# Ledger of designs, part 18: VH-VL binders against Translation machinery-associated protein 16 homolog

Target 1, 180 residues: Translation machinery-associated protein 16 homolog, of Drosophila melanogaster (Fruit fly) (q9vxy4)
Amino acid sequence: MTNLRKELEKCKHPNSRKTKALGKKARRQNNKHKVRLGHAIKSNITGEKLSWFLGQIDEGRTEPLRPQELEDLIELYFTRFDEELEQINLKQSIGKHRANQHAARKDVITMTLEKERNEFRTGGLELMNLCDPLKLKMLRDWDGSALSVQHLKLDLVSYNMLQRLKEQSKKKETSEQMET
Key: E = the ipSAE of ESMFold2; O = the ipSAE of OpenDDE; V2 = 0.75 times the mean of E and O plus 0.25 times the DockQ between their complexes.

## First folded at step 11 (VH-VL; framework fv_ersodetug)

Design y2 (from x1 with heavy chain Y59R; at its last look DockQ between E and O 0.52; V2 from the best seeds 0.53)
Fold by ESMFold2, look of step 11:
Structure y2 (fold): chain C 180 residues (1-180), chain A 118 residues (1-118), chain B 112 residues (1-112)
Amino acid sequence: as target 1 above (180 residues)
Amino acid sequence: EVQLVETGGGVVQPGRSLRLSCAASGFTFSSYGMHWVRQAPGKGLEWYAVISYDGSNKRYARSVKGRFTISRDNSKNTLYLQMNSLRAEDTAVYYCAKDYESEGMDVWGQGTTVTVSS
Amino acid sequence: DVVMTQSPLSLSVTLGQPASISCRSSQSLVYWDGNTYLNWFQQRPGQSPRRLLYKVSNRDSGVPDRFSGSGSGTDFTLKISRVEADDVGVYYCMQGTHYPYTFGQGTKLEIK
């Protein structure tokens, strides 16, 4: 199965007779190994997402994020395609003929962001809750490997969850002020 | 025949302004993007600005952002570069170039020389 | 910005012999549509640049077939199978995948 993936990566001409024959072979073998490949691909995507979030946090920071900080970081994550979109919009707009062409990559980005925003506003995005000190420690201890990401228990982080955490923090501070 | 002719170069003092023009002929000017590229004496080529076919999108090299303005008049088949706050390092031959399908610059003008010196 | 690195920066070639110019980019030049926007330009002494090749290997009108381009991703080559006197000048690679467009340093070709 590994050899087949390498053969497909070597193909430079997607519509050639050789490439089409390799594609048919890959589809037959892919059906047999679909479940195993699907798990590896999901772990890789998840690992890249978590690496992005980890990369936004100062290496010296030891305290968990406040709920507003995590919310701000999630909103920043939604802007991650801004430069690519600007490049696509510019390049597609330069000549009249290209401006009349559909840019499939733009649609993929738009749909991805719409899905992620909807998930955030409903049941939550699959992330680690970095407002939890144990979860932040787990993410910092993670070696960045896509294979080891399977040992991280993800959370569903939603807008409503973050608002509840903000309210819990306010009530805890008020109770501590009354005790002192 | 496709032709681009730059004008407006000259010798100016630092801090002054120049406006370069590029007259286009032999193709449908309003269907293609346009670029400005410069070449300092004895040096290589440097891309500086692009404008879309309808003028709605523009991009500049960081070194000239805020000082230079690219524009076009499709009714006159003319591309412009307004150059403000000129510096000695702006001394170069300036070329206009026709964009082809955002794939590169397929036709170039002869260039116009800008010299910024006291 | 994408850095384009040419080598050699100067070539001296006997008439009728082949010449080869290398161009490397600091990033992949493959765009999302599958195309690679790598161009080659020729600038003869005292003249403005002229495009020779676009999208790696496609020759512009009037460019003889002794000029060919190859490469992928980040590594590209311009070849002249038999150098002629009119081939003297400076050759530049340029990437058009990412804004800003960027050029290599140029390679000066001379007849020895």
Scores: ipSAE 0.578, ipTM 0.838, lowest interface PAE 1.0, mean pLDDT 86
Fold by OpenDDE, look of step 11:
Structure y2 (fold): chain C 180 residues (1-180), chain A 118 residues (1-118), chain B 112 residues (1-112)
Amino acid sequence: as target 1 above (180 residues)
Amino acid sequence: EVQLVETGGGVVQPGRSLRLSCAASGFTFSSYGMHWVRQAPGKGLEWYAVISYDGSNKRYARSVKGRFTISRDNSKNTLYLQMNSLRAEDTAVYYCAKDYESEGMDVWGQGTTVTVSS
Amino acid sequence: DVVMTQSPLSLSVTLGQPASISCRSSQSLVYWDGNTYLNWFQQRPGQSPRRLLYKVSNRDSGVPDRFSGSGSGTDFTLKISRVEADDVGVYYCMQGTHYPYTFGQGTKLEIK
């Protein structure tokens, strides 16, 4: 970025073909950098999420999660900041004059949770469907790095999706009982 | 001068109750959180309770949770500790301490001695 | 709970010599605001504790310059550049980042 800026400063005519070309190149580089940063941030967030879920699964588990188990796990995921929020609230409340000292962090957490809950209730939370044995295996085989997150095929896991899976499981159990 | 004076200590039997008081002076008591810290004979310091400036929030150490109650009366500039179901392990000097903007305890009282013995 | 570990537990120092006390926490004491709420307290024999340092390295009013604090994350140090007779007592580190607040075991400073 520093070299292109220096080159642009050397351009005498803002409307010269060279200046326009350099400006376009600088914009492209900035956009690429922004996109890369965005992807990196997204990958980190997704990686943290997946790491959390992986940490909740027993190391020896080979069987896929039941839809209810995945639902319970997602609900537990939404409580992952409860202790932190409690600590923030307590610290903010101790002294009269610093009631807003940690408001920014609290707000970020609250907004994140609201967004995630809304996604789960609507279009789906970006997650691996752990009711799929292949997806569970993929998550277990994952090295935990944010860089490798891009190789993981993520799903949109919604409340409604899990309810459908529950219904399908019940139907299958009923049919198997009728055949015995 | 900021001063804290603890009172209410004494000798009690196990299972009994005791109420400690801490009188504050020299500062706006209602603006600061307050702590109780104890020290058993020949032992270190143990934090066990905090109360917010307005009394709306309280936190306890696990060791005293359910038995001790921290409270305050801002109109009297007084901090309290109600101790129920006292045990021998509760024998200690009890200090009240002023919080400074959640940065820790900047002022301590002289302490009051509680002895729990049969 | 955060465990605070002090070392050494006892220290004998010659007058005028420096002293150093270490304090380690079981987890990071960096708070969300970027501050580290580590305190150092001095308790002289028969007296109440007195805060010496807050936020790792800040001296309270009336604390001599010979007392200094350093460290980050989980490792902290209290230093006394020149030990004086009045420095005899027990020193405690305390973390105020996480509730419940927790103290180190204390370090007894004696004069040789």
Scores: ipSAE 0.502, ipTM 0.806, lowest interface PAE 0.9, mean pLDDT 92
ESMFold2 (binder alone), look of step 11: mean pLDDT 91; pTM 0.933

Design y3 (from x1 with heavy chain S30D S31D; at its last look DockQ between E and O 0.74; V2 from the best seeds 0.68)
Fold by ESMFold2, look of step 11:
Structure y3 (fold): chain C 180 residues (1-180), chain A 118 residues (1-118), chain B 112 residues (1-112)
Amino acid sequence: as target 1 above (180 residues)
Amino acid sequence: EVQLVETGGGVVQPGRSLRLSCAASGFTFDDYGMHWVRQAPGKGLEWYAVISYDGSNKYYARSVKGRFTISRDNSKNTLYLQMNSLRAEDTAVYYCAKDYESEGMDVWGQGTTVTVSS
Amino acid sequence: DVVMTQSPLSLSVTLGQPASISCRSSQSLVYWDGNTYLNWFQQRPGQSPRRLLYKVSNRDSGVPDRFSGSGSGTDFTLKISRVEADDVGVYYCMQGTHYPYTFGQGTKLEIK
């Protein structure tokens, strides 16, 4: 593998055609690395989230979730940092010196949860709609790999979407009762 | 010189109560949290409770929660442990310790012995 | 609760020879601020505990430099380069990263 730094060291004039070409190549390598890292980080975050939701569903269950069940699960997901927050709050409070300090991790958790709650209340969280039997099956069939998660077709699951699904469930129940 | 001196230990029957005191000197007491740790005869150390520098926050090990109460009087530079519903397994030497930057305990008292027996 | 496991639980050492005590935690002791709150204590016979080391490797005031600490994450070691007669006692590791604080079982050091 050719040392890019070594090639740059051989150039006497920073603005020569060779030096400019090497500079452009170095920028492209850094940009490609940043894009690949970004995709890997997103895939890992998504994979961990989906694994968390899968882990909350009984292994024997094959039926899709009711809309209320998915809503409850999403609210449970928002509490995942409660123990860590308790630990941070306690540790920060014990001595006067630390009580006067900023706890950056607490801010990150707070901002993350506020963002997620806002997304749920507006355009939706990026999840799989586990009220859909096909989506539940796809999640069950997923091998848990961050690589394969990129091929899953995610949904935007919002509070309003779940309310509409509750209404649809009530209408279907009423229609079936009327046919009897 | 930082010093912590526990008092209030003694022999007591099961089901009774006992109050331990820890007198602090040589440091600004109300800048630091305080801990209680115990050691059963011939056994290791077991952490039990912490109280914040101003007394506003407290945390207890599960085994003593509800029975023991940690408190402090910053005007008297004194830490307290109220122990209720004492049991034979509470027999131990009880140490108070000064908190160090919410990381651990840097200064310990000499301990006071509590014996719970009928 | 974080379990702290020491080994050996008993150690007999010839005067002037080195001693090594291991401590393993059931969880990482690295806190979000990057610090590792692992402490070592010495308890001489009939005495209260005395802190030797904090944050893995920092010696407390008045602790001789023949005591040293090392390790990271979940695995830690206390070393005494040359054991002296007054080193007889029990040594405890303790983690202060997570509440409740928890101690190892203790390692009894004797001179043989």
Scores: ipSAE 0.631, ipTM 0.866, lowest interface PAE 0.7, mean pLDDT 87
Fold by OpenDDE, look of step 11:
Structure y3 (fold): chain C 180 residues (1-180), chain A 118 residues (1-118), chain B 112 residues (1-112)
Amino acid sequence: as target 1 above (180 residues)
Amino acid sequence: EVQLVETGGGVVQPGRSLRLSCAASGFTFDDYGMHWVRQAPGKGLEWYAVISYDGSNKYYARSVKGRFTISRDNSKNTLYLQMNSLRAEDTAVYYCAKDYESEGMDVWGQGTTVTVSS
Amino acid sequence: DVVMTQSPLSLSVTLGQPASISCRSSQSLVYWDGNTYLNWFQQRPGQSPRRLLYKVSNRDSGVPDRFSGSGSGTDFTLKISRVEADDVGVYYCMQGTHYPYTFGQGTKLEIK
């Protein structure tokens, strides 16, 4: 980016064909950089999320999660900042004059949680459906790198999706009991 | 001059209660959080309680949670520690300390001695 | 809880010589605001504790220049450039980043 800017500064006429071409190239590079940065940030966030879920699963577990287990795990995921929030709130409350010192972090956490909860209740949280044995295996085989997150097939896991899976599981159990 | 003076220490039997007081002077008491720290004979310092400037928030160390209650009366510039169900392990010099904008305890009292013995 | 580990636990120093005390935390003491809330306290025999340093290296009023603090993250050091007779006592590090606040074991400074 620095070289193109320097070249643009050397251009004598702003409306020259060369200047316009360099400007266009600079904008393209800047946009590509922004896109890459955005992607990297998203991948990091997703990677952290998946790492959290992976950390909650027993290393020896080969069986997929039951829909209720996944629901419970997601609910637990929404509590992952509770201790931090408590600490922030406590620290902010101790002295009269420092009430806003940690407001930025608290706000970010709160906004993140609200967004995630809303996603789960509506369109779905971007996760892996761990009720699928293939997805569980994929997550377990994952190296934990944000760079490799793009190779993972993510799902939109919603509350309603999990409820449907629960219903299907009950029907299967009932049918199997009738055949015995 | 900022000063903290602890009172209320004494000798008590296990299972008994004791109330400590800390009188503050030389600063705006209701602007600052307050702490209790104790030191067992020949041992190090142990933090065990904090109270916010307005008394709305309290936090305790696990060792005293449920047995000790920190409180304050800003109209009297006084910090309190209600100690219930005292144990031999609670034997210590008890210090009140002033918080400074969560940067730590900048002023300490002289301490009051609590001895729990049968 | 954050564990604070001091070393050494006892130090015997000749008058006029430097002293150094280490303090290690079990986790980073850097808070979200970028500050590190590490304190150093001095307790002279028969006296109440006195804060010497806050936020790793800031001296409280009346603290001599011979006291200095350094460190980052999990490793911290208190230095006394020239030990004096009045420096005899126990020194404590304390983390104030995470509740509950926790102290090191203390380091007893004696004069040889």
Scores: ipSAE 0.692, ipTM 0.894, lowest interface PAE 0.7, mean pLDDT 93
ESMFold2 (binder alone), look of step 11: mean pLDDT 91; pTM 0.930

Design y4 (from x1 with heavy chain E101Y; at its last look DockQ between E and O 0.53; V2 from the best seeds 0.61)
Fold by OpenDDE, look of step 11:
Structure y4 (fold): chain C 180 residues (1-180), chain A 118 residues (1-118), chain B 112 residues (1-112)
Amino acid sequence: as target 1 above (180 residues)
Amino acid sequence: EVQLVETGGGVVQPGRSLRLSCAASGFTFSSYGMHWVRQAPGKGLEWYAVISYDGSNKYYARSVKGRFTISRDNSKNTLYLQMNSLRAEDTAVYYCAKDYYSEGMDVWGQGTTVTVSS
Amino acid sequence: DVVMTQSPLSLSVTLGQPASISCRSSQSLVYWDGNTYLNWFQQRPGQSPRRLLYKVSNRDSGVPDRFSGSGSGTDFTLKISRVEADDVGVYYCMQGTHYPYTFGQGTKLEIK
């Protein structure tokens, strides 16, 4: 970015073909950089999320999660900041007139949780459907790197999706009982 | 001058209760959180309770949770510690300390001695 | 709970010589606001604790310049440039970043 800016500064005429071309190139590079940065941030966030879920699964587990287990795990995921929030709240409340000193972090956490909860209730939280044995295996085989997150096939896991899976599981159990 | 004076210490039997008081002067008591810290004979310092400036929030160390209650009366500029179910391990000098906007304890009292013995 | 580990636990120093006390935390003491809430306390024999330093390196009022604090993250140091007779006592580090607050074991400073 620094070289293109220097070249642009050397351009005598702002409307010259060369200046316009350099400007266009600079904008493209800047946009590409922004996109890359955005992607990197997203990958990091997703990586952290997946790492959390991976950390909750037993190392020797080969069987997929039951829909209820995944639901419980997601609910637990939404509580992951509870201790931090408690600490923030306590620190903010100790002295008079300094309540805003840690507001930024609290707000970020709150906004994140609200967003995630809303996603889960509506379109789905972006994670892996761990009720799928292939997805569980993929997550277990994952190296934990944010760079490799892009190779993981993510799903939109919603509350409604899990309810449907529960219903399907009950139907299968009932049919198997009738055949015995 | 900022001053804290603890009172209420004494000798008690195990299982008994004791209430400590800390009288504050020289500062706006109602603006600051307060702490209790204890020191067993020949041992180090142990933090065990904090209360917010208005008494709305309290936090305890695990060692005293459920047995000790921190409270305050801002109208009297006094901090309290209700100690129930006292144990031999609770034998210590008890200090009240003034918080400075969560930056730590900037002022300490002289302490009051609590001895729990059969 | 955050574990605070001081070293050494006892220090014998000749008058006029420097002293150094280390304090390590089991986890980072950097808070979300970027501050590190580490305190150093001095307790002279038969007296109440007195805060010397807050936020790693800030001296309280009346604390001599010979006391200084340094460190970051998990490693902290209290230094006394020239030990005086009145410096005899026990020194404690304390983390105030995470509840519950926790103290180091204390370092007893004696004069040789």
Scores: ipSAE 0.676, ipTM 0.888, lowest interface PAE 0.7, mean pLDDT 93
Fold by ESMFold2, look of step 11:
Parts: C-alpha cells; sequence; structure tokens
Structure y4 (fold): chain C 180 residues (1-180), chain A 118 residues (1-118), chain B 112 residues (1-112)
C-alpha cells in the first residue's frame, strides 16, 4: 500500500491512464484489508461515487466545469441504473411465473434515486464542487483510496447552488464587457 | 411429451423473405416465453430473439434487429419468425426453444434449415 | 454483451476417464435475486442441443450424475466423472443473466 502511494506521488500527470490505474490498484488493495476488518464501508461508497464523476472528465481537461456542465453530469448520474432497470423488466416479463413476482431491486433503485433527487433539490448532494478549479485538481490528484477520501473536503452541491453560480458567471461576464 | 416442431425452412435468394413456424405441444404454451437460436453450418450456437409469454415484450440480437420479427399466436400454440431482407450469412439451422422460468432454454425443437444463396 | 470463453475448444478422452471443461464470462453472472444463470448444453452429432445443467450445478431431468457443474461469479466448470461413448458431441456454456443471452464457442469432446 505505501509503495503504491509513493509511485503515485512521483507521477506528473495526475489524470493520466497510469495514475488512474495505480489509483484503482490502491483502492482494491485497501478495500480487501478493510473488508477483513468489516469496517469503513461508507468510505468505499463515497470513493466509488467520486470515481464515477472523475471518470466522466477528460484526462487532459484543465479548466473547471461550468455550472451547467456539473448539473448535466449530476443528471447523468441519476440515469446510472437505466440499463439495469431495462434488464430487470425484460427478465421479469418473459414467463408468466416471473411476471407475477415482485422485483424488490426496482424498489431499492427507485427509493435511492428519489432520495438523491430530493437531496439535490434541497440541501445538496455530498460531492466535490467541480466548478472550483482547486476541487477539480484535488479530485484528479486523489489516489482512489478509501482511506484518502476521508481527507477530501466534500461539498454539498445543490440545484440552487448551481443556479447561483450561473448567475454569478453572467454578472462577471457583463461587468468585464462594460470595463472595455 | 413436451415437443417443439419447426417448419418453413428452405432455399431462398438474398433479399427475399421467409416465415418460420414453431408448433408447440405438451405444455401450456401461453405461460412461457419462447426463443429463437440459430447455428450456421459447422459453427456454434447464437441466440437471436425472445418473446414474452403474452407477446407484449420482445428483444432481438443487434445482428437481426429491424430485419427479423418474432411473434406468437397463443390460440394456435405457434411461435413465428418473420425473416426479411435475407443475406447469405443468415444460412443456418434455426431452433425454437422454450423458456424455463428465465433460467434457460429447457426444450428445443429439431430445427429447420434456411439456405440463402443466389 | 457478455463474452463467454470456453477452454479447451477440443478434447480427446479415453473411455472411463474424467473430462473437464472451463467456461469464463466477461462479467459476473450473479443476478440481483442471488441466482447465477449459467447453463450447460450438450449437442450430440446430428442432434438438437439438450440442456444438461442450469443455475450452475442443477442437473436437468434424465441427466446422469456423471455430469456435475461448479463455479461462481465468472468462472465455471463442467465435469464428466467417467466419459462414456454417448458423451461424444459439442458442449456449450450459456449465460442467461444478461440480455442478450450468449454462448461459449463450444467444446468438442471425442473418444480416443
Amino acid sequence: as target 1 above (180 residues)
Amino acid sequence: EVQLVETGGGVVQPGRSLRLSCAASGFTFSSYGMHWVRQAPGKGLEWYAVISYDGSNKYYARSVKGRFTISRDNSKNTLYLQMNSLRAEDTAVYYCAKDYYSEGMDVWGQGTTVTVSS
Amino acid sequence: DVVMTQSPLSLSVTLGQPASISCRSSQSLVYWDGNTYLNWFQQRPGQSPRRLLYKVSNRDSGVPDRFSGSGSGTDFTLKISRVEADDVGVYYCMQGTHYPYTFGQGTKLEIK
């Protein structure tokens, strides 16, 4: 584990395929040790969510996301179960016997997404604000380890926060145009 | 005895159409999904389509989507495969198979041969 | 689509000796209900396929106990404890967890 962190620290391209591959190895190794102790499963869930968002950003991108881009990415995140739901619906529909059975997994997915959409609309989802260049760099520098996710300063990203950032961006653009 | 019998195979020119039938007996046809699987000469098995027990839901492999249509007539205990715009690569033995609780295909027909050649 | 890979693709076995066929999937075959929808089929020369095993290890009706299945997740094995002359043919694994259903390439079993 410490050898993998040393190797990552020597990398000069934080979002390169090499750096992501090393981060994936470190995360898998760390998860195996934590599973043996039966501890810190919550850290793994957060780490997987952050890895999903990181995976949607081009490796060479240096600019932060625009507020609309982050909003679009969050809406994409809400669709992550669409293929699984299609598969469940198909399999349940084929034979009469299965068509009468309750698919509890669909209920779990529905409740999960309902909760996440409500959080986004109200106090915010626990994410990193990728509209902030420092936060984007922190996410790109992250080694993928469940242990190190505890040191990332997470934000609450809400729909209302993103609308405010859109309005602030428009005010800055207008002010700069008037200065010329 | 659970039995599936395919008919309708034959030799056709490319671009033409064929309709395969699968007559079912010995089970409650309207309670089970049905599948079509094909096997090109000297090659392995390839799954192509499924239809739900009531015909309300269908799914196709990408290679045949838009050209082949699976259907069923529960009053006649018969499964169909309408094959349009046939190509040489559609040459194969075509099997119908009974779905078993979405656990796999437990009963297969004897197959019907489709040969597409000019 | 889930890729199913069989090994070996051809197998020559002396009568009465054991045979083992491996099947590997490109992703987990465990469904949300806890079942693993892996099937094995036998196709004797000139015949239609016949299901041997379903859900990894359950023998279909009329399948001799010489045939057994094992495995989990992505790695599966069909074993024949004592090969008989009637066992000649091609053996296919198939996954039914994900649509589209997909088969392995087949393993031809011969008696030497």
Scores: ipSAE 0.597, ipTM 0.846, lowest interface PAE 1.0, mean pLDDT 86
ESMFold2 (binder alone), look of step 11: mean pLDDT 92; pTM 0.937

Design y5 (from x3 with heavy chain E103Q; at its last look DockQ between E and O 0.66; V2 from the best seeds 0.64)
Fold by OpenDDE, look of step 11:
Structure y5 (fold): chain C 180 residues (1-180), chain A 118 residues (1-118), chain B 112 residues (1-112)
Amino acid sequence: as target 1 above (180 residues)
Amino acid sequence: EVQLVETGGGVVQPGRSLRLSCAASGFTFSSYGMHWVRQAPGKGLEWYAVISYDGSNKYYARSVKGRFTISRDNSKNTLYLQMNSLRAEDTAVYYCAKDYDSQGMDVWGQGTTVTVSS
Amino acid sequence: DVVMTQSPLSLSVTLGQPASISCRSSQSLVYSDGNTYLNWFQQRPGQSPRRLLYKVSNRDSGVPDRFSGSGSGTDFTLKISRVEADDVGVYYCMQGTHYPYTFGQGTKLEIK
């Protein structure tokens, strides 16, 4: 990036063919950099999320989660900032003059939670369907690196999806009981 | 001059109650959170309670939660500590301390001694 | 709760010599606002605690410049450049980043 900027500064005429070409190249590089940065950020966020879920699963668990277990786990995931929010609220409330000092972090947390909850209620939260034994295995085999997140096949896990899975499970159980 | 003066200490039997007071002067009392800190004889300092400037929020250490109640009367510039179900381990000098915008306790009282003995 | 560990627990120093006290926290004391709410207190014999430093290195009014604080994250140090007779007492670090607030064990400073 530093070399292109220097070259652009050496260009005498803004409308020269060379200047235009360098400008186009610079824009392309900047866009590529922005895209890369965006991907890296997304991968980190996703990696943190997956790491949280992995941390809640017993190391020796080989059986997939029941749909209710996954739902409970997702609900627990939405409470992961409760302690931090409590601390922020307490600290903000102690003195009369600091009411706004920690507003930024609180806002970020609140926005994040709202977004995630909304995703779960609508299109789905980007996760691995841990009710799938293959997905559970993939998550367990994951090295925890944000770089390797791209190799994980993520699913959109929604409330409605989990409800459908619950219904399917009940039907299977009922059919098996009728055959015995 | 900012000053805090604790009162209400004394000798009490286990299971009894005691109420401590802290009179504040030299600053706008209603603008600052207040803390209670205690020190057992020959021991270190132990934080155990805070109250917000308006009294709307309170937080306690686990060791005193459910037994002690922090409160304040801003009209009287006074901080209170109601201590119930006192135990021998509650024997200490009790200090009130002024909060400074959550940066810690910048002013301390002289302390009042509470002795819990049978 | 955040555990604060001071070292040493006792220090004997010759007058005019420097003193150093370490304080370690069990977790980072960096708050979400980027500040580190570590305090140092001095308690002279028979007196109430007095705050010396706030936010790691800021001196309260009336605190001599011979007192300085440093550190980040989990490791903090109080330094006295030239110990004086009036410096005798117990020194405490305290974290104010996380409730409940917690103190170190205290370091007793004595003059040799």
Scores: ipSAE 0.671, ipTM 0.887, lowest interface PAE 0.7, mean pLDDT 93
Fold by ESMFold2, look of step 11:
Structure y5 (fold): chain C 180 residues (1-180), chain A 118 residues (1-118), chain B 112 residues (1-112)
Amino acid sequence: as target 1 above (180 residues)
Amino acid sequence: EVQLVETGGGVVQPGRSLRLSCAASGFTFSSYGMHWVRQAPGKGLEWYAVISYDGSNKYYARSVKGRFTISRDNSKNTLYLQMNSLRAEDTAVYYCAKDYDSQGMDVWGQGTTVTVSS
Amino acid sequence: DVVMTQSPLSLSVTLGQPASISCRSSQSLVYSDGNTYLNWFQQRPGQSPRRLLYKVSNRDSGVPDRFSGSGSGTDFTLKISRVEADDVGVYYCMQGTHYPYTFGQGTKLEIK
């Protein structure tokens, strides 16, 4: 990319055929870089999220999570910014001049959490359904890299889905008890 | 001219209490947070506590939480440090300091010495 | 808590020669507003600490131009371009980005 910039700098006539060809090449390379960056950013965010959830599960556990356990874990995930928010709130409160100002970072956190809570209450958060033993195994087998996360098949995990799974587990438990 | 003057230091027995005062002048005291910092003999600086400009918010280093209390009286331009259950390791020079833009301390007092010994 | 590590802990410098003190933090000192709240203090023998620099490189009023600060993220440096007799004392870095505020161990500067 540095070589392409130097080639463009050497071209004196902006509308010449060489200048137009170099400009087109520079636009294509810049667009390709922007697309690669966009994929890397999304995969990195997803990978960090999955790593967080994996880190909350005992290393030796092989059983899938109960729906309530996954719900509790999702609610815990929403508190992940609590320490940072405490730091921001404290710093904003110390002097009078800062007390009258909003912190931009606090606004970003608030919007992020509002979006995630809304997704959870509607169509679902993009996660792995850890109530499924196959999904738990896939998460444990994942190498932890942001690049490989694109190959994991994610689910939409919603509040309503978890309530349905709770009801289904009660039905299964009743049937199991009657078999004995 | 911004000035901070600490008083209330002295020699005290272990287990006893002591209250330090910091008299402030030369600035609008009620607009700024205040800090306490200590320095044991021959040792480095250790930050302990901050209080917000209106006294509504306080934060303590873990080592002193529960034993020391920072407070202020804006009508008297005075900062306080209440030190309870004093120990030999609390022996130090205690400084009050004026907050600077919620990121540091720009003006320090000359310090008051607390010696805890039997 | 953020650990601040100074190097060296002691300096012996010939008058008129430069001095350099390193300070490293265990976490980034860049706050969410984009500022880096790294401070430097000087404590002359028998005196209270005096702030030299704030936000890495901003000199306090009355601090000579021979003091300068640099660095970013987790690595910071205080430089004295020409050491003078009045520069004897202990120098501390401090971070004000995270609560609790934390100091480095101090660097004692002596004249050879």
Scores: ipSAE 0.585, ipTM 0.852, lowest interface PAE 0.8, mean pLDDT 87
ESMFold2 (binder alone), look of step 11: mean pLDDT 92; pTM 0.933

